# Designs tried in a protein design chat: VHH binders against Late secretory pathway protein AVL9 homolog (AVL9). Part 24

Target 1, 145 residues: Late secretory pathway protein AVL9 homolog (AVL9), of Homo sapiens (Human) (q8nbf6r17to161)
Amino acid sequence: LHIVVVGFHHKKGCQVEFSYPPLIPGDGHDSHTLPEEWKYLPFLALPDGAHNYQEDTVFFHLPPRNGNGATVFGISCYRQIEAKALKVRQADITRETVQKSVCVLSKLPLYGLLQAKLQLITHAYFEEKDFSQISILKELYEHMN
Below, E stands for the ipSAE of ESMFold2; O stands for the ipSAE of OpenDDE; V2 stands for 0.75 times the mean of E and O plus 0.25 times the DockQ between their complexes.

## First folded at step 22 (VHH; framework vhh_gefurulimab)

Design g26 (from a12 with S30D S98D E99T S109E; at its last look DockQ between E and O 0.05; V2 from the best seeds 0.00; counts 0 for: pae E 11.6 > 2, grease 25.2 > 24.2, placed apart)
Fold by ESMFold2, look of step 22:
Structure g26 (fold): chain B 145 residues (1-145), chain A 124 residues (1-124)
Amino acid sequence: as target 1 above (145 residues)
Amino acid sequence: EVQLVESGGGLVKPGGSLRLSCAASGFTFDYYAAAWFRQAPGKEREFVSAISSSGYTYYADSVKGRFTISRDNAKNSLYLQMNSLRAEDTAVYYCAADTWTFYGRTKPEEYDYWGQGTLVTVSS
């Protein structure tokens, strides 16, 4: 259905930062807006206790949109990185860590090879040290479809 | 000390052009999304344009085709080229930067650092 990036915002908490395709048709890929049925998606994808791990994988379910269809399945690959590590060789004044999760939402159960592929893609996404580099996420979506 | 300093504002006639600059210091500017907002007298601060850390650009509908946002990470600077200016563009323009997301956002509360503003007046 979607590739989604969820991050922690120090003022707003967990929120969707990127979706492909957009979660709301007509919105931009950078919309924070969630369908009402999925208002809990950020918490499911990026649990509050995740700061204790450098990476983890979480499975979750969402209700179908607009009351139609079957349960939506989610798999989230979480990683944490120091904000200073973004753009190596340059000092950054922030002392906080950056927590992000790359999620796949699907109408089919998520397992096996998809989990492994998502973990590899999430690792590559973080190794760019620049979260605006979204081409690898779009490639994942295209390969799933 | 994190600092954003705008410059380039002034008085310009309708149809004219200005280029605003924002100099960033005290942090690595190229890690962050950056944006321009504006506030007319008696109005709420409104989104003008944003640019992601990788250069993807966003524009309010009211300025599309007339304004161009850009960044020069080697100079730690953000720019707004404003063409075909109109009276309704009169406002204090603010530079902003966001420390936690990599996409340009349209809401002021998404941005952690702000400049002092530079006044743009479009009048005959």
Scores: ipSAE 0.006, ipTM 0.218, lowest interface PAE 11.6, mean pLDDT 72
Fold by OpenDDE, look of step 22:
Structure g26 (fold): chain B 145 residues (1-145), chain A 124 residues (1-124)
Amino acid sequence: as target 1 above (145 residues)
Amino acid sequence: EVQLVESGGGLVKPGGSLRLSCAASGFTFDYYAAAWFRQAPGKEREFVSAISSSGYTYYADSVKGRFTISRDNAKNSLYLQMNSLRAEDTAVYYCAADTWTFYGRTKPEEYDYWGQGTLVTVSS
């Protein structure tokens, strides 16, 4: 099980900004590095055209890792917020809107069970207007384990 | 028990340099986000600099280009190199650590562990 935040960078495109636990053992929670098998995770979590919607939820699959035959199921709820509405604005934010998604990666297909919860969590996360506030994400992880 | 102990504070002239150290015990910095905060007399504690477990560094605008945060995992220590010091840099400097690493963590309440602080006085 992983909680993942994906954001859109105006120059770098979609990238993982946060993961818990880290997607790669030994990396930090704020590492952008992805396993080769999951190199498309950011694009799946925050798909092209996402900017056309205020909010949506997408479902996807990821390949097994480390030779494990178990498919990983992903749920992503993405939103956008005006940059000016943020309490804490990162220096690299140059766009008028900030797009991010909150994702749950699981070996179990929990789509129907998690969709509503993930939407609420994502709303709460955005409502902080400070994306460094990850307590709600921690609660999500603890609740799921 | 987790402990953070700051050192290196003192009196320095404007334009001078000072290097603060923070020795950690009970945990290792490589697994934690670490930061420096400061509190001037009569003012609120404010963010100075932080380093994530992945090595990302960020700074308050007021110290950007003058201060450098670093860590030595072998010594389990955090450092703050302060150059071009100004009178307004006068404060008690605190080392802080947090279990969760997230870029942009700049609020005191976001950090669980704190040192006792070390006084830095910049005066002519």
Scores: ipSAE 0.023, ipTM 0.404, lowest interface PAE 4.9, mean pLDDT 89
ESMFold2 (binder alone), look of step 22: mean pLDDT 82; pTM 0.841

## First folded at step 23 (VHH; framework vhh_gefurulimab)

Design k11 (from g22 with A34M Y103W Y113S; at its last fold request DockQ between E and O 0.01; V2 from the best seeds 0.00; counts 0 for: pae E 13.4 > 2, placed apart)
Fold by OpenDDE, look of step 23:
Structure k11 (fold): chain B 145 residues (1-145), chain A 124 residues (1-124)
Amino acid sequence: as target 1 above (145 residues)
Amino acid sequence: EVQLVESGGGLVKPGGSLRLSCAASGFTFEYYAMAWFRQAPGKEREFVSAISSSGYDYYADSVKGRFTISRDNAKNSLYLQMNSLRAEDTAVYYCAASEWTFWGRTRPEEYDSWGQGTLVTVSS
């Protein structure tokens, strides 16, 4: 189980901004580095055209990790917020809107079970107006783990 | 048991430099965001600088360009290089750790563990 935050960078595009536990063992939680088999995770979590919608939820699959044969199931709830509405604005925010997704990666297909919860959590995360406030993500992880 | 032990504090003249160290133990240091806070007499504890587990550093506006935070994971150590020190930098400096690493964590309540602090006095 992973909680992942994906954000859009104006120059770099979609990237993982946060993962718990780290997607790559030994990496930090805020590492952008992805395993090769999950290199498309940001694009799956925050798909092209997402900016056309205030929010949505997408579902995807990822290949197994570490030679394990188990497919990884991804749920991503993405939203956007006006940058000016943020209480804390990161230095790298240059766009008028900030797009991010909160994702749950699981070896179990928990789509129906997690969608509503993830939407709620994502809403709460955005309502903080400070994306450094990740206590709600911690609660999500602890609840699911 | 999580332990953070600050060192390197002392008396320095304005314009001088000082390097603080924080020795960490009792947890997987490399996975934690680390930060420096400071508290001047009669004031609230305020954010100085932080460095994420991946090495992203950020600073309070008041210390940008003067202070540099760094970490050595092999030594379980956090550092704060303080240059061009000012009288207003006088404070007890605290090392702090947070398990949930994320950019922009600048509030004391966002950090789980704290050191006892080391006093930095900038005075002519």
Scores: ipSAE 0.302, ipTM 0.667, lowest interface PAE 1.8, mean pLDDT 91
Fold by ESMFold2, fold request of step 25:
Structure k11 (fold): chain B 145 residues (1-145), chain A 124 residues (1-124)
Amino acid sequence: as target 1 above (145 residues)
Amino acid sequence: EVQLVESGGGLVKPGGSLRLSCAASGFTFEYYAMAWFRQAPGKEREFVSAISSSGYDYYADSVKGRFTISRDNAKNSLYLQMNSLRAEDTAVYYCAASEWTFWGRTRPEEYDSWGQGTLVTVSS
């Protein structure tokens, strides 16, 4: 259904930073707005205590959109990086570390190969040292569909 | 100096409603996660509800559907609307604030600042 990036903002907390397609039809890909039934998504994707690990993978479920009955399956790959390593810093990055998760939301219970691909894509996304480079995330979505 | 002052507690019959308020000062309210906890005599402080700086709300299972947390950043105020009150809701209710912005945190030790508390008694 979507590729989502969740990040930790030093003032705003955990929030969705990117979605493809947008989580709300008509919103931009950089919208922080969540559907009401998915308001917990940022915390499921970037759990408390994640700062103790360089990388990890989390599986979770979300309720269906608009009550259509089908469970939504989520897989999230967490990573962190020192802020000093970034080539391009967002104006509001003041912390020593940057934490982000790249998530796949699906109608089907996917794992295994998807987990391995998500880990590789997340590693490549972080290795660019420039989080504005979103093309690799769009390619992941297109391979999943 | 951070100050949190609760108000709105009192005696109410089962099935009744009550609205708690927490006035905040001494910090930039809109950047903090806020929560309500409660403590009955002889029990540990228990999570009730939290709301992130961006407005994500979360509730303990025992109060879901009955309580609503909200915040007004213009007034530096946190609220808890309590409906369908039960005897088990009797406790001192505390307002709490955390400079860490992770949403939905439920442990008392994760909160940096606390109010004095306001007593809510639900009794016939």
Scores: ipSAE 0.006, ipTM 0.159, lowest interface PAE 13.4, mean pLDDT 75
ESMFold2, look of step 23: ipSAE 0.005; ipTM 0.125
ESMFold2 (binder alone), look of step 23: mean pLDDT 85; pTM 0.874
ESMFold2, fold request of step 25: ipSAE 0.005, 0.006; ipTM 0.148, 0.120
ESMFold2 (binder alone), fold request of step 25: mean pLDDT 85, 85, 85; pTM 0.875, 0.875, 0.878
OpenDDE, fold request of step 25: ipSAE 0.007, 0.000, 0.007; ipTM 0.292, 0.260, 0.331

Design k12 (from g23 with A34M Y113S; at its last look DockQ between E and O 0.01; V2 from the best seeds 0.00; counts 0 for: pae E 14.3 > 2, grease 24.7 > 24.2, placed apart)
Fold by ESMFold2, look of step 23:
Structure k12 (fold): chain B 145 residues (1-145), chain A 124 residues (1-124)
Amino acid sequence: as target 1 above (145 residues)
Amino acid sequence: EVQLVESGGGLVKPGGSLRLSCAASGFTFDYYAMAWFRQAPGKEREFVSAISSSGYTYYADSVKGRFTISRDNAKNSLYLQMNSLRAEDTAVYYCAADEWTFWGRTKPSEYDSWGQGTLVTVSS
């Protein structure tokens, strides 16, 4: 349904930083705006205590949009990297480490092959050391659909 | 050192209102989630409301529609506007800071920093 990147903003907290397709129709892929039904998505995808780990994988549910339809299933692959290792820092990064997760939202329950694929893509995304490089995330979405 | 100091508690009649304040110091207030908890005599501390560093608000079901949490990052202050107070709201109200994550938590055990509390008594 979507590929989503959640990260920490030093003043605004956990935010959606990227979505493909956008979470709100008509918004840009870099919109921070969430549907009301999914207001907790950043917290589910980047759980409390995540900064205690270099990487982790989390499964979660979201309610369907507008109260209709099936439960939305999510899998989030979290990683942490030192800010000094980045090629291009986001303007608002003020922390020594950067925490981000790459999430897949789906109408179908997700299984281990997708988890392994997401882990590989998340690793590759972090290895670019430039979080503006979103082409790998778009390729993941196209592969799954 | 981290300090959280609550104020604004007092005695009010049922249906009345109070505004609680929490002055914070000793940490980067803007980066951390803040919460209000309360403890009635003989009870465990219970979640009332939280506000994330990004401004998302969370409420216990028992206070939704009656209480409003807010923060003023320029003043390092957390607030709780309590309206339509009931006898069941009588408790010591505590301000808490979540220094380990970026969003609010509903379990008291997840908070590292606490104020000493301010007493709210709702009675006729």
Scores: ipSAE 0.006, ipTM 0.129, lowest interface PAE 14.3, mean pLDDT 73
Fold by OpenDDE, look of step 23:
Structure k12 (fold): chain B 145 residues (1-145), chain A 124 residues (1-124)
Amino acid sequence: as target 1 above (145 residues)
Amino acid sequence: EVQLVESGGGLVKPGGSLRLSCAASGFTFDYYAMAWFRQAPGKEREFVSAISSSGYTYYADSVKGRFTISRDNAKNSLYLQMNSLRAEDTAVYYCAADEWTFWGRTKPSEYDSWGQGTLVTVSS
């Protein structure tokens, strides 16, 4: 089980901004590094065209890690917010709108069970107006784990 | 038990440099975001700089370009290189740690562990 935040960087594109536990053992939770098998995770979680919607939820799957054979199921709820609405704005935010996705990665297909919850969590996360406030994500993980 | 022990504080003239160190123990250092805060007399504790577990650095506007935060995970140590020091940099500098910190969290309440502080005095 992983909680993952994907964001859009104006230069780098979609990238993992936060993961817990880290997607790669030994990495920090703010590492952008992805395992080769999951190199498309950011694009799946925050797909092209996401900017056309205030909010949406997407479902995807990822290949097994390390040849384990177990498919990983992903649910992503993405939203956008005006940069000016943020209480804390990162210096690298150049766009007027900030897009991010909160994802849950699981070995179980928990789509139906998690969708509503993830939407609420994502809303709460965005309502902080400070994406450094990850307590709600921690709570999500602790609740699910 | 989590322990953070700051060192390196002292008296320095304006324009001078100082390097602070924070020795960490009692937790998995490389998993934690680390930060420096400072508190001047009669003022609230304020954010100075932070470095995430992945090495991303953040700075208060007042210290950007002058201070550099770094970490050595092998030594469980946090550092703050302070250059071009100013009188207004005078404060007790605190090392702080938090497991759940990224994006440059700047509130003291966002950090779980604190050192005892080390005094930096910038005076002519």
Scores: ipSAE 0.020, ipTM 0.444, lowest interface PAE 4.8, mean pLDDT 89
ESMFold2 (binder alone), look of step 23: mean pLDDT 82; pTM 0.844

Design k13 (from g22 with A34M Y113H; at its last look DockQ between E and O 0.39; V2 from the best seeds 0.00; counts 0 for: pae E 12.4 > 2)
Fold by OpenDDE, look of step 23:
Structure k13 (fold): chain B 145 residues (1-145), chain A 124 residues (1-124)
Amino acid sequence: as target 1 above (145 residues)
Amino acid sequence: EVQLVESGGGLVKPGGSLRLSCAASGFTFEYYAMAWFRQAPGKEREFVSAISSSGYDYYADSVKGRFTISRDNAKNSLYLQMNSLRAEDTAVYYCAASEWTFYGRTRPEEYDHWGQGTLVTVSS
């Protein structure tokens, strides 16, 4: 189980900004590094055209890590907010809107069970108007784990 | 005991360069996000730059293009290369560490550990 935040970087595109636990053992929670088999995770979580919608939820799956045969199921709830609406502007924000997704990665296909919860958490995360406030994401992990 | 010790401060002329260092001890440095803050006399402490545990760096608008933050995990050291220094860069510069951060943490309260600071004076 992982909680993942994907954001859009104006130069680098979609990337993982936060993961808990880290996607790669030994990495920090703010590592952008992805395992090769999950290199498309950011694009699946925050697909092209997502900017045309205020919010939505997408479902995807990822190949097994380390060839263990267990498919990983992903739920991504993405939203966008005007940068000017943020209480704390991240230093790398250069666009008028900030787009991010909150994802749950699980070895269990818990789409129906998690969707509503993830939407609520994502809404709450955005309502902080400060994306450095990650306590709600930790709470999500603790609740689900 | 956690320690952050800044060094490299001093007097420099406008347009000059200076390199600050921060020596860290008492914690697993490689897992922490590190940052530089500064505080001018009579002003609030303000964000200068940060570098995540994974090496992603970001800067305050006021120092973008002039300052470069870097880290050497093998040496438990944080650096700030300051180029094209201006009078308004005069301040005590503080090294800060945070165990739980990701990109865009720019508030002092978001950091757990602080050094004593090193004075940078930019004056003709």
Scores: ipSAE 0.007, ipTM 0.306, lowest interface PAE 9.7, mean pLDDT 89
Fold by ESMFold2, look of step 23:
Structure k13 (fold): chain B 145 residues (1-145), chain A 124 residues (1-124)
Amino acid sequence: as target 1 above (145 residues)
Amino acid sequence: EVQLVESGGGLVKPGGSLRLSCAASGFTFEYYAMAWFRQAPGKEREFVSAISSSGYDYYADSVKGRFTISRDNAKNSLYLQMNSLRAEDTAVYYCAASEWTFYGRTRPEEYDHWGQGTLVTVSS
């Protein structure tokens, strides 16, 4: 369904920072706006206790859009990195650590191979040390098809 | 093919106003971040203003409170309302577009597509 990046904002808390395709049709890929059915997505993908871990994988479910259909399956790969290690520091990064998760939302159950692929892609995304480099996330979505 | 075509430049007195337009084609406009840059003679292109695909606008400190960026996704158009113009605003103004950007992108190399520019001259 979507590749989503969730991050922690120093004033707004957990929020969606990127989605491909956009979570709301017609929005930009950098929209923070969520469907009402998925308003809790950021907290499911990046739970409040996540900062106690350097990396983890989290599974979750979301309700279907529009009140009909099957449960949406989510898998999230969380990582954190010291802000000092970034090549490019976004204007609103004021904390010593930056926490983000890369999520896959799917209509199908998410098992083994997808988890391994997501972990590799999330590692590569963080290793670029520049979160504006989103091409690897777009390629993940296209390769999953 | 991607095209960005600026218009609305011209001569204007200090304290005056101009509205620049940028007509876009060849891509899904609503998914792109859009920006205005400017280049005075003998200087590098500098950031003026940007508006994300989700509508967050931001500005260089030198133009805050005087310039307003906006977009019309139905018309594939980007605008810059320029008020209280000063001599130092004299430059060629460029429309720029980028896919997949986060906010805070103020460097020219972060933008993939450029127009040819429209000249704004602020002079008595």
Scores: ipSAE 0.006, ipTM 0.165, lowest interface PAE 12.4, mean pLDDT 76
ESMFold2 (binder alone), look of step 23: mean pLDDT 87; pTM 0.892

Design k14 (from t5 with A34M Y113S; at its last fold request DockQ between E and O 0.01; V2 from the best seeds 0.00; counts 0 for: pae E 15.9 > 2, placed apart)
Fold by ESMFold2, fold request of step 25:
Structure k14 (fold): chain B 145 residues (1-145), chain A 124 residues (1-124)
Amino acid sequence: as target 1 above (145 residues)
Amino acid sequence: EVQLVESGGGLVKPGGSLRLSCAASGFTFSYYAMAWFRQAPGKEREFVSAISSSGYTYYADSVKGRFTISRDNAKNSLYLQMNSLRAEDTAVYYCAASEWVFYGRTKPSEYDSWGQGTLVTVSS
């Protein structure tokens, strides 16, 4: 269904920073707007206490959109990096560490398959040291479909 | 109670083939990732292969191209086809189950349930 990046904003808390395809048709890929059915997505993907680990994998479920009956399965891979290691600093970075998770939303419970691939892609995404470089995430989505 | 019972082990000459089976019960087999590990005398348990609930497969480098993991969800069974066997493949082979498997992570602590093992001996 979607590749989603969830990050921690120093004023707004956990929020969706990127989605491909957009979570709401017609929105931009950098929209923070969530469907009502998925209002808890940021907290499921980047739960409280995740900051105690340099990396972790989290599994969760979301209700189906518009009553289609299919449970949506989520898997997210969390990583943390020191802000000073980034090539490009966003203007609103005030914390010493940056925390993000890369999530896959799927109608299939393929946690083993998705987990291994997601861990590799999340590692590559952080290794760029530039979170605006989303091409690897787009490639993951297209490969999965 | 989760139960995993391996079978199909035995004595085989180098270059030969064996097919291992693991019969599973006590859980909904189709929702679990499954794996094979092996342990030779005096060594630690070693990752061999894993298969996700959807059928995606992972292999240790030492067995890639020679071993094929598969599953039959209708029969609650996991299989390992072992071809081109070598003396170094001699070990007790264990079936393991978990809600997920971490690609590139091969520690036994990542799996929740284990079988008793089946001995494979490659000699002569």
Scores: ipSAE 0.006, ipTM 0.118, lowest interface PAE 15.9, mean pLDDT 74
Fold by OpenDDE, look of step 23:
Structure k14 (fold): chain B 145 residues (1-145), chain A 124 residues (1-124)
Amino acid sequence: as target 1 above (145 residues)
Amino acid sequence: EVQLVESGGGLVKPGGSLRLSCAASGFTFSYYAMAWFRQAPGKEREFVSAISSSGYTYYADSVKGRFTISRDNAKNSLYLQMNSLRAEDTAVYYCAASEWVFYGRTKPSEYDSWGQGTLVTVSS
């Protein structure tokens, strides 16, 4: 199980901004590094054209990792907010809107069970208007484990 | 048990340099954002610098360009290189850790563990 935040960077495109546990063992929470088999995770979590919607939820699959034959199921709820609405604006935010997704990666296909919860969490996350406020993500992880 | 032990404090003259260290134990150091705070006499504890788990650095405006935060995960150590020290930098400097801070959070309440502090005195 992983909680993952994907954001859109104006120069780098979509990228993982936060993961817990880290996607790469021994890596940090805010590492952008992805395992090779999950290199498309950001694009799956924050699809092209997502900016056309205020919010949505997408579902995807990821290949197994570490020789484990189990498919990984991803749920991504993405939203966007005007940069000016943020209480804390990151220095690298140059766009008028900030787009991010909150994702749950699981070995179980819990789409129906998690969608509503993830939407609520994502809403709460955005309502903080400070993406450094990740306590709600911690709560999500703790709830799921 | 989480432990943070600061060292390197001392007396320096204005314009001088000092390097603080924080030895961490009792947790997975590489997973934690680390920070330096300082508290001058009669003042509230204030943010100095932070470094995320992956190495992103943040600085208070008052120390930008003068202080450099770094970490050595192999040594479970946090550092603060302080250059061009000023009298107003005099304070007890605290090492702090947070598992869930990946941005430059500046509030003491956002950090879970604290060291005992090390005194830095900048005086002529």
Scores: ipSAE 0.469, ipTM 0.767, lowest interface PAE 1.3, mean pLDDT 92
ESMFold2, look of step 23: ipSAE 0.005; ipTM 0.148
ESMFold2 (binder alone), look of step 23: mean pLDDT 85; pTM 0.873
ESMFold2, look of step 24: ipSAE 0.006; ipTM 0.184
ESMFold2 (binder alone), look of step 24: mean pLDDT 85; pTM 0.876
OpenDDE, look of step 24: ipSAE 0.215; ipTM 0.616
ESMFold2, fold request of step 25: ipSAE 0.006, 0.006; ipTM 0.192, 0.210
ESMFold2 (binder alone), fold request of step 25: mean pLDDT 85, 86, 85; pTM 0.877, 0.879, 0.877
OpenDDE, fold request of step 25: ipSAE 0.012, 0.000, 0.000; ipTM 0.325, 0.266, 0.272

Design k15 (from g23 with A34M A50Y Y58T Y113S; at its last look DockQ between E and O 0.68; V2 from the best seeds 0.00; counts 0 for: pae E 11.0 > 2, grease 24.9 > 24.2)
Fold by OpenDDE, look of step 23:
Structure k15 (fold): chain B 145 residues (1-145), chain A 124 residues (1-124)
Amino acid sequence: as target 1 above (145 residues)
Amino acid sequence: EVQLVESGGGLVKPGGSLRLSCAASGFTFDYYAMAWFRQAPGKEREFVSYISSSGYTTYADSVKGRFTISRDNAKNSLYLQMNSLRAEDTAVYYCAADEWTFWGRTKPSEYDSWGQGTLVTVSS
């Protein structure tokens, strides 16, 4: 189980900004590095056209890690917020909104069980207006384990 | 052009206090995350403290409880209050800026701009 935040960088595109626990053992929680088999995770979590919606939830699958044969199920709740409303924001933002998603990666297809919770958590995360406030994400992880 | 200018360094005795300042110019300061790093002679540059644009702060374990990072957006200034200084705190202290940081990142490569540094020497 992982909690993952994916954000859109105006120059670099969609990136993993946060993972808990880290997706790569030994990496920090703020690492952008992805395992090769999950290289498309950011694009799945924040699909093209996401900017057309204030919020939505998408579901996706990822290949198993290390060939263990177990498909990984992803739930992504993405939202956008006006850049001016944020306490923490990129200085050279060219877009009026900041888009991010909160994702749950699980070996179990817990879509129905997690969707509502993830939406609430994502809302709370955004309402902080400071994406450095990750305590709610840690709480989400602890609650799900 | 982004400029960061550190000041406030000097010689201080163990147990003493010192306040560093970093004057920022050439960018929208209030949108940037800022950090302090330090580099002791013969050592790698290491993370000291981080402050987000919103005031979220993090500290290296070695300075927790002793150092306080703060910022004054009106003055485009970053500060580091250093109390209970130790010999091992001796280093050149650098101010760093990052356009996109919501996490208190600790790697020098994660910061876009740097000052020239100010020397802090803690010695009896």
Scores: ipSAE 0.006, ipTM 0.295, lowest interface PAE 10.5, mean pLDDT 88
Fold by ESMFold2, look of step 23:
Structure k15 (fold): chain B 145 residues (1-145), chain A 124 residues (1-124)
Amino acid sequence: as target 1 above (145 residues)
Amino acid sequence: EVQLVESGGGLVKPGGSLRLSCAASGFTFDYYAMAWFRQAPGKEREFVSYISSSGYTTYADSVKGRFTISRDNAKNSLYLQMNSLRAEDTAVYYCAADEWTFWGRTKPSEYDSWGQGTLVTVSS
């Protein structure tokens, strides 16, 4: 359905930073805007306790868009990385760590092998140390479909 | 204070080329993503091209294949090589710096720092 990156912004809190395809039809893949049905997505994907772990995987559900579809299944793999290790950083970073999650939203409950794939892709994404490198995320989406 | 100064604009005939430069100061250039935007007379400012600090690039559909964005982090400079220029490329071109995101952003409202612009006129 979607690949989504949720991150923690030092002033805005948890927010969607990337979606492919965009969560709102017609928006760019970099839109922060959420469908009303999914307003809690950032908190489900990057839970409050995430700062206590270097990485973890969580599962969640979202309501269908427009009320007439099946439950949307979410799987999120999050990690932390030290801000000083990034090749690309925002000048406003005042935290020692950066937290992000890579999420798959699907109409199918694909938790088994998809979890393993997502963990691998998330690890690779963080190991680039440059979060503007979105090609690996797009590649994941293409292989899912 | 962030300063961005564009140069290299001018008058050129259709099919011609120009190279724009943006000199940056007042911030650590290596850590910022950079972009070019343009504004034609009577129109809103529109996205042209983006380059991350690590060199990954994105282009508006209207310029892809004709324009090349690049950066020289040692000189704190951003460049836009414009080839095969067309009348619709006539605009003031702006350099922008993106301190708030690791992602390519295409909306002018998402950039905090801007240059004063350099005029490119493509006419016969």
Scores: ipSAE 0.005, ipTM 0.195, lowest interface PAE 11.0, mean pLDDT 74
ESMFold2 (binder alone), look of step 23: mean pLDDT 83; pTM 0.855

